# Ledger of designs, part 17: VHH binders against F-box protein At3g56470

Target 1, 367 residues: F-box protein At3g56470, of Arabidopsis thaliana (Mouse-ear cress) (q9lxz3)
Amino acid sequence: MVTRRRSKKKKKTKRKKQSSKEKEKYQTFINLPCDLLQLVISRLPLKDNIRASAVCKTWHEACVSLRVIHTSPWLIYFSKTDDSYELYDPSMQKNCNLHFPELSGFRVCYSKDGWLLMYNPNSYQLLFFNPFTRDCVPMPTLWMAYDQRMAFSCAPTSTSCLLFTVTSVTWNYITIKTYFANAKEWKTSVFKNRLQRNFNTFEQIVFSNGVFYCLTNTGCLALFDPSLNYWNVLPGRPPKRPGSNGCFMTEHQGEIFLIYMYRHMNPTVLKLDLTSFEWAERKTLGGLTIYASALSSESRAEQQKQSGIWNCLCLSVFHGFKRTCIYYKVDEESEVCFKWKKQNPYENIWIMPPLNLIDLPLFDHRI
Below, E stands for the ipSAE of ESMFold2; O stands for the ipSAE of OpenDDE; V2 stands for 0.75 times the mean of E and O plus 0.25 times the DockQ between their complexes.

## First folded at step 4 (VHH)

Design s39 (from b8, 14 letters changed; framework vhh_7z1x_3)
Fold by ESMFold2-Fast, scan of step 4:
Structure s39 (fold): chain B 367 residues (1-367), chain A 124 residues (1-124)
Amino acid sequence: as target 1 above (367 residues)
Amino acid sequence: QVQLVETGGGLVQPGGSLRLSCTASGFTFSSYTMNWVRQAPGKGLEWLSYISGSSDYIYYADSVKGRFTISRDNAKNTLYLQMNSLQPDDTAVYFCARVDLSGSYFEAPTFDIWGQGTQVTVSS
């Protein structure tokens, strides 16, 4: 009977080996050396970095550390017909669908520091929304025109958060409204409109060094200093361009950049000289990548020249000739298109994920 | 049908060399990261090497770094492991494995496809 016991032992050994092999698929991954985890994960786009962080605590800690250095903006697409939203990572050309019932009836106005500013035109309700935490911070109501732009200075969790909007009801006067956190009401200021008579709209607003810079669709630049209650139109001539499909402004570490786009032409990038207030064309961004959309822009400094996003413009949909989202390499004057749903320019926005994702319920729930 | 098949194992003396091959079928090979993993007698699985779909990113375990070289030929749907300066401790069954990073934000990465393995014996 020794022969039968050998046969039974052999069957148990084979079953244990197959079960061990199945269980060890996960074990193999979690037993990678920390240095190797850092190297592997540093090469993954944010989407894969987030999924890798769900594997175990060691991977989670490695992924979070790398996000501080390598986080790129995500593109959010809003649906007109339901409360569905698509988060898109352009580095992977992949998307994730989300549903936010709390944003029903709201349109997006601005994005900064991982927060969205949302407006309901039927109720006049303003709402800060964080899509990563789902935190909501309601603000005092404000009537706004359909094409009116709005911005804020920093996250609403800061006591320094300032809401800002600028409009011209008549061509001869500018109206500015501001709201500081914990104020009882909006502050209104009126200034003489010193822009040209044929000025159409304010298109882009950026906050830099305590000042709001406001760009018109003709390229005229104005600034508002809320500490001084000071409005000034810069005397410089707007950059010349062969018509316009759009103009976009972004800020990076105190520097102001302007992107001009036209239907059949490559984008032009200009940088503002803050002493002379003159625009100078740039053929290189020194490793900076700019993420531009109609309502807001983000930027990221890239360290590696071999990176596919080094010295690049990442442009969302815009009205004009048959374009979807594009990557444009400034120094190569070359374009790489990715296929995306054709959307309204005012129904998408770039958002920067928070630097510390470790405390976010959305990304911690799977450890 | 998605499948990985390893070949090239055998008996070799210490200090010798072997080249392992892994042939993939049933998926777009160039779109996936590939790995080599081994299992020595009476021990668990040990990860050895990683290669991205484009071959732009390659990593090695410390135990094989400088001795083993991973490569791939996407036109032939084949993964390779060149093993030099083999030692008795390298005796193991060698597996190729695919990792799936293409899932949603709610799906953890996993080694989803494995080969049957090929035996390498380093004898003195």
Scores: ipSAE 0.000, ipTM 0.175, lowest interface PAE 14.3, mean pLDDT 70

Design s40 (from b8, 13 letters changed; framework vhh_7z1x_3)
Fold by ESMFold2-Fast, scan of step 4:
Structure s40 (fold): chain B 367 residues (1-367), chain A 124 residues (1-124)
Amino acid sequence: as target 1 above (367 residues)
Amino acid sequence: QVQLVETGGGLVQPGGSLRLSCTASGFTFSSYTMNWVRQAPGKGLEWLSGISGSSDYIYYEDSVKGRFTISRDNAKNTLYLQMNSLQPDDTAVYFCARVDLSGSYFEAPTFDIWGQGTQVTVSS
């Protein structure tokens, strides 16, 4: 047993020594030709890439360029009992614990382009929050029901940012509220409800090519085009196996995917035909990796089949009453599970780090 | 009437063993995941173990894994917790709880039916 512990200590010491040697390499080779410099930087973890981007303008530009290719989504955990939150990189198994008292009483509603949409049901306050920069962009107040779903089209730093919420407050009508970043007031639009009679709520919202796609708890898909003030309920419904324990919808480069989760069966992956609006089952994601949570999802295209994250579903789920992360390989029907010892109920959501992360307090480059 | 009744608690010395029982009535016991949860004096609720209706899936909190064993007898509508190598930190009220199966796969499970609890005291 002492021998095994010493062996593990030697392995950890070797890893630290190799990490130190790798840092020494990129620190000493600042005058390398651009191609060699980019090769060195492309081998760095995100934390070291951010540190390297602070060295000089040329390194900053190279590091930012490589982040587009190599950056993976991070998982955010929100405590329901205090003002703590945790950023987690599942690929590196690294955490960053943070406290943001100004988010006290807020619940997370949606994540897109590195920003979170937060809502306080007691004050009716809406807030865009960037957990990497700690930037806050407050929005006009809006009354929302506890289970009401909300989305936005892009980062609130863009003039094209559109807030969207949808609900059925009557048996016969759908109510949509929208807010443009520079508008004076929320716009309300009301449409006849043509969804199934047992419709209870909207589960998933995805923005693609100027349109919001809304999935109901019965599997019906509707779309809203804010430019035309147009609402349409699509005729198709995805096939669903008995015992589905959850679903999520994601978008990647104009393509829309729906994933049904099953505790005792493999996930069912479907892709929407944008011409017919019919769902077709898929046995592969074509190198796409999808990061799923209940409120939103992120995706990344991976071209290297030897990558551990090629053609995967990355999920934060419960194994009994313990939260765990799994990587499910869609074409190989295999999974890798990591224990996450959060017993208290934490809300969670995937988020993409922004590309311009050079001066973050989270990644102190001076010790 | 839907009901859960725990028995088997008591005073035990450190290193001792106890077996808790929970009898269910008023619902189809074999269709529900059942759980043991405890509350120590001055502390919050702590989930300990869960077992699926078929017994195919069993889960433990790390603090009790290897010391506690959950089991069920669906013919008797009874849930059990065998507790071995008890320590003073195991002193708590132990509750039997039924899982609300309406919850999302991505959300924390919720308990909809609880028993009255049974007191376990580990002391010399």
Scores: ipSAE 0.000, ipTM 0.310, lowest interface PAE 11.6, mean pLDDT 72

Design s41 (from b8 with S31D Y32H T33Y S104Y; framework vhh_7uia_1)
Fold by ESMFold2-Fast, scan of step 4:
Structure s41 (fold): chain B 367 residues (1-367), chain A 124 residues (1-124)
Amino acid sequence: as target 1 above (367 residues)
Amino acid sequence: QLQLVETGGGLVKPGGSLRLSCVVSGFTFSDHYMAWVRQAPGKELEWVSSISGSSDYIYYEDSVKGRFTISTDNAKNTLYLQMSSLKPEDTAVYYCARVDLSGYYFEAPTFDIWGQGTQVTVSS
């Protein structure tokens, strides 16, 4: 796996001069100017960054500041047969297997800000779950159809956390249900159905600048503003793409992107113009990396190429009877399949780990 | 009535060739992907190949690339699979299917119309 760092110390003596040289070497490293220290630390994978942050206060501060820039999303795979979960870090190409008995019978609905939204179709229970802390925050029960999507605006530890889902009650009306943290009950709002007749479901939901953007299976984009209790269907639609075998919508710094995947062709990336509500094709992401799965997406403005995951699309896609996790470098128009899973695409999801992992039981920072 | 009827299966020796045909009635290929899917004894369904109604987009499973050719005759409303250099591991029931390739579908390909299947046996 890894080359042993050095041989045994069979010929090394514990002489004062050798101990002094090791101390001087260590003093040189801890006394590096902040900009040089950050350059060195920026080349470390997340696990090594966490270990480095345990050395002393100055290294801790440098490592924590760097995590704000370089922490990448992790991929979670769910197995309901034995309550096992696989967490995969693509930057280190490592995984770990965990058991979460508290999630028995639950399916994943959405991921945001390090939290998962889980749903039990037999009990109608909704549960926020943090896989890094194992914290659980139960929500009021709600009946959901199998293909019904649900999203939330931010971590449930915030009083501004809002749950959002859409359902159609009649041919002419859309029913929206929302739940604000600490509310007495679900709020129900009814709006005229302005979507086309062959509307079946919302495929993707993202939250941006106080608004939920909802993409239908026909390419219609709708928005819901909870502060205004306002529902609207936007006039623009993305161009049709024959042979597409996957579609992902993501948000980054107020901008909305749509990705079409193809079995044997380069993916198409579109960006929404928020003034005209028209979609425009993008040939480059300008250093942006998008992590997308069927239920949620994450994005990072990555400036480092040394991790191997930079300026690219990291996607869980389906082709034929195989499911793959692919990264595609947009500027190089090249792809690499790095993980194959024969799982339902609704049984994997991207999640952002917390910036400080030192105090979490998931990691051992000691030698 | 929407119907798919497969023919052309049979017994063939390793290295041999067979041509499967699927006659479609009740719809046209113009807005649909068509697929060949196979199931070997004791195994799950395996997708083999797909073709768009325009024939502009053609896809193959890695194990059949260079050996199998999918094609359509839109005037005859017929889908074909030309199989060459057949191997014992190609032994399976081959199904013609209409694929739902909506751009937002992440589940295993939905096949809303299936044929009855035709048996291909590669043995010496």
Scores: ipSAE 0.000, ipTM 0.135, lowest interface PAE 17.8, mean pLDDT 69

Design s43 (from b8 with T33D S104E; framework vhh_7uia_1; at its last look DockQ between E and O 0.10; V2 from the best seeds 0.00; counts 0 for: pae E 9.6 > 2, SAP .696 > .668, placed apart)
Fold by ESMFold2, look of step 5:
Structure s43 (fold): chain B 367 residues (1-367), chain A 124 residues (1-124)
Amino acid sequence: as target 1 above (367 residues)
Amino acid sequence: QLQLVETGGGLVKPGGSLRLSCVVSGFTFSSYDMAWVRQAPGKELEWVSSISGSSDYIYYEDSVKGRFTISTDNAKNTLYLQMSSLKPEDTAVYYCARVDLSGEYFEAPTFDIWGQGTQVTVSS
């Protein structure tokens, strides 16, 4: 594989020294006017923004108001050994290794709104887990097949939270199970099978504008509207090159993006036209960065053009034995030959951290 | 004959120290990434530490950071693991292994050459 590698030097030690010097500097700004304080804070990396918010109430309020815009998704790596978890913030190059014994025997299903949906295939237990707070919300048990996917609409703290999975596809019918908050049991719905006969599995599920979009391994897109109890197969199929070795799908402000990955070719980027349900190939992500993982992906609009993270596909990689990421710029000029290969879907997933990172057990609250 | 030979294991008390050695023969030692991997009784293999062929990049599993130090002596074709502040949970067979450089960038690294292992036992 041909790739450009940045310096082999570790940056961890130098960033720690820089962070200490920045904290001393910001102690002298405690009484600045709000507009000047916001200007200073808006130029800080996330780690220093968190430190600055600990100085006083005025700094805290300014830092929290800006923090949402600068917060990057975190990559969770599920180690080969049970209960070992590494969280990686690519914007700060910060790792945190944790042990979650409450997740022993579980694998990840989906990530949304700062929550993981976790499933134990031996006990059929299902639960929501927040790795930042360690909150658990158990769900009714359900048997799931090996290749069965499950998604949810929003955080389990909302009364609107809905779980969705396709449990069976036969010659004549398709069976969907949903679970709505406070229900006694899973609701089962059966529909006529309208998928093409060469369908094998669902690869991606995304919730957007009140409905679930489900993509098959053959490129068929189906829609489930839970409010209408309505299922249909949509007419458009993506212009996929032969030999696709994996895909990612995500939603941003109602728009749906699909990326097909290949071993020896540039990825194909597609956007769904919600009127015609046709896929249109794009040469750019329109300024978005997509943090790609197999079960679910995150997207982010970059507001600071000088961050270096603009119009990119962010992919999980190994550097030695350390799980990190790389940014692949998506435009007509940024072509890098990666030997990409489909990864184990249960090894990692992107998750959005909460707004108040200072109160998390994963961070030192006074540095 | 490609060969990795581990020595230096033994019985130590909690808080004690050991130094493991791995003598390499049959390949250019400085051209390959090397690792220490351990297997506790009844458990799967666990990566412990690795060092690049240039010695520029050193990685540790979190439970051993600050207690274990990986190093090399290129003149002796020897990889070392200095272990200090040993705990009962460090009890395992420790293997020296060569990292397979044929792996792809997006895949987890694998090991193509293994030693026979040396036993480390941490017990009162």
Scores: ipSAE 0.011, ipTM 0.337, lowest interface PAE 9.6, mean pLDDT 76
Fold by OpenDDE, look of step 5:
Formats: C-alpha cells, structure tokens, sequence
Structure s43 (fold): chain B 367 residues (1-367), chain A 124 residues (1-124)
C-alpha cells in the first residue's frame, strides 16, 4: 500500500509587486515655485487675492505678502468737470473711479500721509480729505491766490499737524501763515524779504524735522521754523536753475531731494547737504523710489524689489509730444513708459494709501 | 525774417551715415533751444533730439541714442544732427525747429519756428 505522498506544491504566490504606479506627481498649482506663485497672485484683483488666500497656507502667505505691496503711492486724477476722481496704482496698473460730490468746487493743493489738502477758490474753504475713508477735517477759511502753494507737516489726525503757506511776497516783506491743529485762527508772521528782486513764486514745499523748506521758481531755498518763528533764505542754489525746468522736491527720513527736468530731458537728482546747504548731484537713489508730482512728491524705501518700481523715479512727464508716466532708473539712466491717462500735471497728485486698504469697502470690488 | 533751413538729407543704405544741418537766421541762435523733429509717412511727429541755447542740456529719443549726435556752431548759426548706423526706421522728413519757451512748465512741447524739412531715406 504505497502511500502516494501528494507533494503539496506550495504555490509560491508570486506576490505581484504591484508596480508602484508612479504617482504622476500632478504638479498642482500648490507646488508652484514661490516666485511664480507670487507673479500669478500679483495679477489678481484684491477680491480674488482674498479668495486665493483661502486655498492653502502657501497661497495664503503669498497673497498676504502681496497685499502689503499695496503700500506704494497711488496717483489720483481729479476732474474739473464732474467731481470724479480716478485712483491709479502703478504697481498693479489698476484704476479705480471715485466720486466725491462733497468736494465740488474744490481743488487739490497738497498730499501727505494719505490725506489731501483741498481748497475752494470760490468759498475760500480749506479742508483735509482722506479719499480712502472719506473723512473730512475742515480748516479755517483762507484767502489765497491760485498760484499759492501749501503744505502740511503730518496727518491732520495728529495734534502736531501744522499747515503752512506763504500768502504774500512783496518787495520788502514775506507773509507766512500757519495753522496748528488745535488753533482757532491762522497765525500770521511777517518777515523781511531777502529774496532776489527778480523773484519769486514758491513752487515746492516740504516738511522735514520740524522745518518747512520752500523752493522758489528761481531755485532759491528758504526755510521756516515754526517753533522758533524763524525765516531764512539759504545761500545755496541748484547748479542749474530749476525755474525753467520742471522741479520736484521731496523729503525722506530727514533728507531733502530735488528732481529737476529740463524740457523733457532725463531727470537730475540733487540732494541737499544740510550742513552747507549746497545741492549735490546724486547718481543713485540708494534704493529709494520717488513718486513725483507738481503739487507734492512721495518717497519710499522698499526692501523688496518689486517688478520695475524699485530704486527709481516715478514721474508724470512728456515723452516727446505725449504725456506719459515713466519709471526712470537713475543708476541705469533708463526709462520705462507706462500707459497712463493723459492729464495735466497739475490735475494729479501722488497719495499714500492706508495699510488697511483691503479692509476699506471702497476698493473691495474695484481693485 | 525768422528762418530755418535744413540741408543734408538724402538716400542712404542701412548702416550708413548722414549729417543734417540747419541754418538759423533772424534771431540769436544761442538764446534758444533747438530741436530736430521727424515725421515718417503715416506716423506722428517724433522728437528726435534737442539742445539748449547754452548747450548744457541735450536730449535724444531712445531710438536714436548712441547713433545720433546733436551739436551747434554758434559762429555759423547752425544746428547739426550727425546720424550714424542709420536704419530703415529712421526714414522720415527731418525738421529743424525752435522750441517755444513761452509756454508754461509741463505743457506739451511747442515750436514757434519750423524749417521746411529735409527728407532722409534709409533703404537697401
């Protein structure tokens, strides 16, 4: 009885090594290089930026980082006909139309710290206006000529806000008016005129370290110290007479810059030596971006190289026969032209938007 | 009589050179800013170059930078435009013009006197 030992052939179950399906790493938009992601997000309107920020942490960070970019100055165009204002962000190349019927008959005189100084030549009313919040701070009435320049030291919400203007220049005397934020009336100061006789309209005014610097059309620089009630004409002159040239003056961290253009030429940048009160030509802005307007100029030091708006002059100028806005690279002596609205140089002004621009309803749907 | 007379235009091959001259009469040459303006067929006027009366300020359009040179001879009351490395795109009538200084700052540039123009043609 030959017990046939049935050799149980152990079926070696060839564990088919399931070929690890190469998870085709579908490169999702989540895996975009940060630079590319930022580039894409930078093109999104604010509404979409907000939406995009909800996608993932990486997108959120990118979106928020780009929202901070909106801290560059905006250009305001103001219409003489319909009380309409147009805001332009050159960094995003976006426009926003605003309507301020409350400013009917008013003209823009100056801009600083996100506020506009507005003047009505018919009623002699003066007010501060925030175009982003529509806040208004009325000032005492002031009679002034159309060509008078005004400046203020800081936001009118500050108790230290000082308003300054030269109301009269005669052969013998200069009349200055100042208004302090808590004052009931304008303070009038009269000084002996020490300006040259063939003179003299003030075209540019800046405030720096407690002092108003006033530039005339002939290139004379004067200073007014309100704390000392002191007026003086400085001896220094720009190397070239700005009187025949477009001139912009700006202040940044205690430094004063003068930009002048000779009839559509490349701009020259001068820096004031506060010791000698002499102007020296600068071949570099040292990372500073200056947004220049006929009425006022803004300056910003940016750490991040934004595409094209870093270490440059942003100017509304004529290029050839056409009015345009340009970015001029001082170091490279190069310019980039942008398609801007044709506008009178005195019908626009730079303004700093608030940091919380995103939280403002005025821009939610338009940016 | 105030007059500007351009000369020196002509036909030139690409890469060639021309020198334009503008003779000024009737006013003090050194007291005014002078410009070269060109107009190509079907195109708008282009401000090519300018020089101040004092010669302290010189402007060149970007398209001509490094190729064109503006200069003056006050003794001859003559404005010059030396053109080198000419391109077909440089084909235009070139006008000498006196810059109008009466306008306000930031206004569009205007000219109060024009020459008759000289034709420059760059063709192979």
Amino acid sequence: as target 1 above (367 residues)
Amino acid sequence: QLQLVETGGGLVKPGGSLRLSCVVSGFTFSSYDMAWVRQAPGKELEWVSSISGSSDYIYYEDSVKGRFTISTDNAKNTLYLQMSSLKPEDTAVYYCARVDLSGEYFEAPTFDIWGQGTQVTVSS
Scores: ipSAE 0.102, ipTM 0.548, lowest interface PAE 3.3, mean pLDDT 83
Fold by ESMFold2-Fast, scan of step 4:
Structure s43 (fold): chain B 367 residues (1-367), chain A 124 residues (1-124)
Amino acid sequence: as target 1 above (367 residues)
Amino acid sequence: QLQLVETGGGLVKPGGSLRLSCVVSGFTFSSYDMAWVRQAPGKELEWVSSISGSSDYIYYEDSVKGRFTISTDNAKNTLYLQMSSLKPEDTAVYYCARVDLSGEYFEAPTFDIWGQGTQVTVSS
């Protein structure tokens, strides 16, 4: 192995030396084996990787393949006032500026499996958008209140994709609307409101094992099973935490976590007991990295304790009036800042890139 | 009654220094984050610097970092902004503001009380 590394190192140096602007040397460089080409390209930052992908088909495939093997969520920053978007990859600590005129007038509702759910409050149009491919999948119109939450079960390319929203239009009833792929119209179900009557809004929705878990601003948890058309308010309540500035709920392999956030206090981590439906406080995430934003979260199992992201919350938050990307180590109660961004009106959401990112027209158009 | 009173502004030449003071009454500012915000003629409000109630977290706008220093005196309930290496671009009305951290965690903090402002003019 060591011998092969030495031979490979010499061969790489020799080939790189031969790849001058002279035609013969250039042709030799372009004919590098894929492994060596990927090793060279892996040293490039994101925008140089994007530029390198334009050189020829082999380089394009190598550059795209290097992006494909990265499975960490990316952060999308989006302007509230124009069509500007910024993709940030925390693993490479690089960003890419993008413009999506097709999203003019739309707001982001949810992110899952590489897709954004977008809503236009003026036209009532719903749209699935993939920022990596620029694919659009329009959905039937639906009136939504500004603060109304929506979720979906999986990518709209799947026959099992289900759109879900829940609201309390009247004090006595909750209304659930669902849309299955290829349906003619939205299905509406109405249930007696058994939630606490103190300004109930639904602030967090996660999909797990075929059901939607819905958390209210008062800490009430409800479950909707679309296969049974069944709504149940669960008995457990998270402990009340004075001074909490918000929370997020996330799912990983059937386990449900609720994290309370504070501006100047350590977050509180709770895990749902799926047998009793009671919340229990935890001092560790068991090696998970959770990427959280206001509208959705992503999670990744990390096996190396020496990894800077082991047992962490990865957040885009405000320090003063600057957006800052941080890793918060739950078990150590410590924070590491890895990117500072100037004050701006941009919001954000985490998105998981597809594992098979081939022919990214979005990035190719930026070369 | 909540009140913020700024003083220390004035006319200064480029490269000069000024110290702004903000006296707080009606609350203990060690319980709140405080900020300096400025507005140049014909422009929108620009956040300059913030300090937490504990003084453990201090933040600066990039254009002032290394030139301005925010600090507090808890015994006097007073917030300071020490300004050095002043530039004509720093000409603005400077406001002391209390930061409202009651909003959603992922949203920018807002300001819930403001002072009357103090004029800083940097010119030859």
Scores: ipSAE 0.541, ipTM 0.788, lowest interface PAE 1.8, mean pLDDT 78
ESMFold2 (binder alone), look of step 5: mean pLDDT 81; pTM 0.819

Design s45 (from b8 with V99T L101T S104T; framework vhh_7uia_1)
Fold by ESMFold2-Fast, scan of step 4:
Structure s45 (fold): chain B 367 residues (1-367), chain A 124 residues (1-124)
Amino acid sequence: as target 1 above (367 residues)
Amino acid sequence: QLQLVETGGGLVKPGGSLRLSCVVSGFTFSSYTMAWVRQAPGKELEWVSSISGSSDYIYYEDSVKGRFTISTDNAKNTLYLQMSSLKPEDTAVYYCARTDTSGTYFEAPTFDIWGQGTQVTVSS
């Protein structure tokens, strides 16, 4: 018959301050200790980090340094029915509506290094567009089929920027066209077709260490080296693709990854062995987070295991005329988080914002 | 003479089954991705399923996955959609279509050749 005796121990912390409670205002950014400055800035969302970088040089350098470590790619949504754009910052879970009349009639082909490659199917015009600066770099016209993929190697502000596309695939030959930024004409090269005969379109293109890696819808991997004008097709196929609802290829610091997406089960992640050209399944990304869409991908290395973005996949999928962004944690049992869901008629693509965003015209639209 | 001809539609009770067929002519079937697209009364076009020419890549809309099976017979140049566990919401005109888009990137403007359609009505 023992009822537990209720403990009535009242913990009085008698903390008597020697001075009266006074509101001290510290407005000096110079006198803030480095550790406290970094702690404050690390707790700021990207929007406030951008604003904080305008305060003084020390804060600017700290904010930019932290953006290098913690800035996530943004989603840019674009309407299929008008010229409206919606920019989504996943760190803030907030949208910004944009209007780019200069992109009227253009569709997006590829995204890399903060630049979009745009194509107008009615005029055959190609255009590099930076949505953060609104800079436009027009390219010579090229006729493209609707399913034709195009990629570029780096920002068009570089003299080493190279556009790459496969313009024709027949059972005997492949025709490749390339264009260096500021060249006079497209270069055409013809190679023997060594791809499989049942379906020979390309789904994914990535650029790594001077080479374009091209993945077909049948799982064949082709390589184009523009320096050697060399085309080769690997004989092997990636394993374990039955029941796949999507396929994404990405690059991070010279490594090539392939992701097979499945509905209601964990994605399969494969890594290319550059020595054997065999695909090996990976159960961890070593802190890497991959942001992938049908036309492009971004990646970042995360340093802290406690971060929600450690070993994660953020995938944009399109099925049944619907667009959904899905989040997976590679090392967890199979928790799927639908953080970003936009129904048709919107498309989306991942894009990396620049580190000096506060100095760009896009920031003026927020003011 | 590029042509797609759908057959096999009809009236069926909920929980029933139907097999749709699409006979293609004028092109090499195994060189293209083929799809089934439906339109319910008063609604927009909805993609249902796609199959690559190799049959290595097969995709389904979530609402039909596990109930519908897409397949091909290359010798007959025929695309099939085996529908089971039919629901009233599956009532639609079903179209066979050829697409210039691969993988997971399907939109109505990517389909370059369409059939005339076959009516499926699920009703008790």
Scores: ipSAE 0.000, ipTM 0.150, lowest interface PAE 17.7, mean pLDDT 70

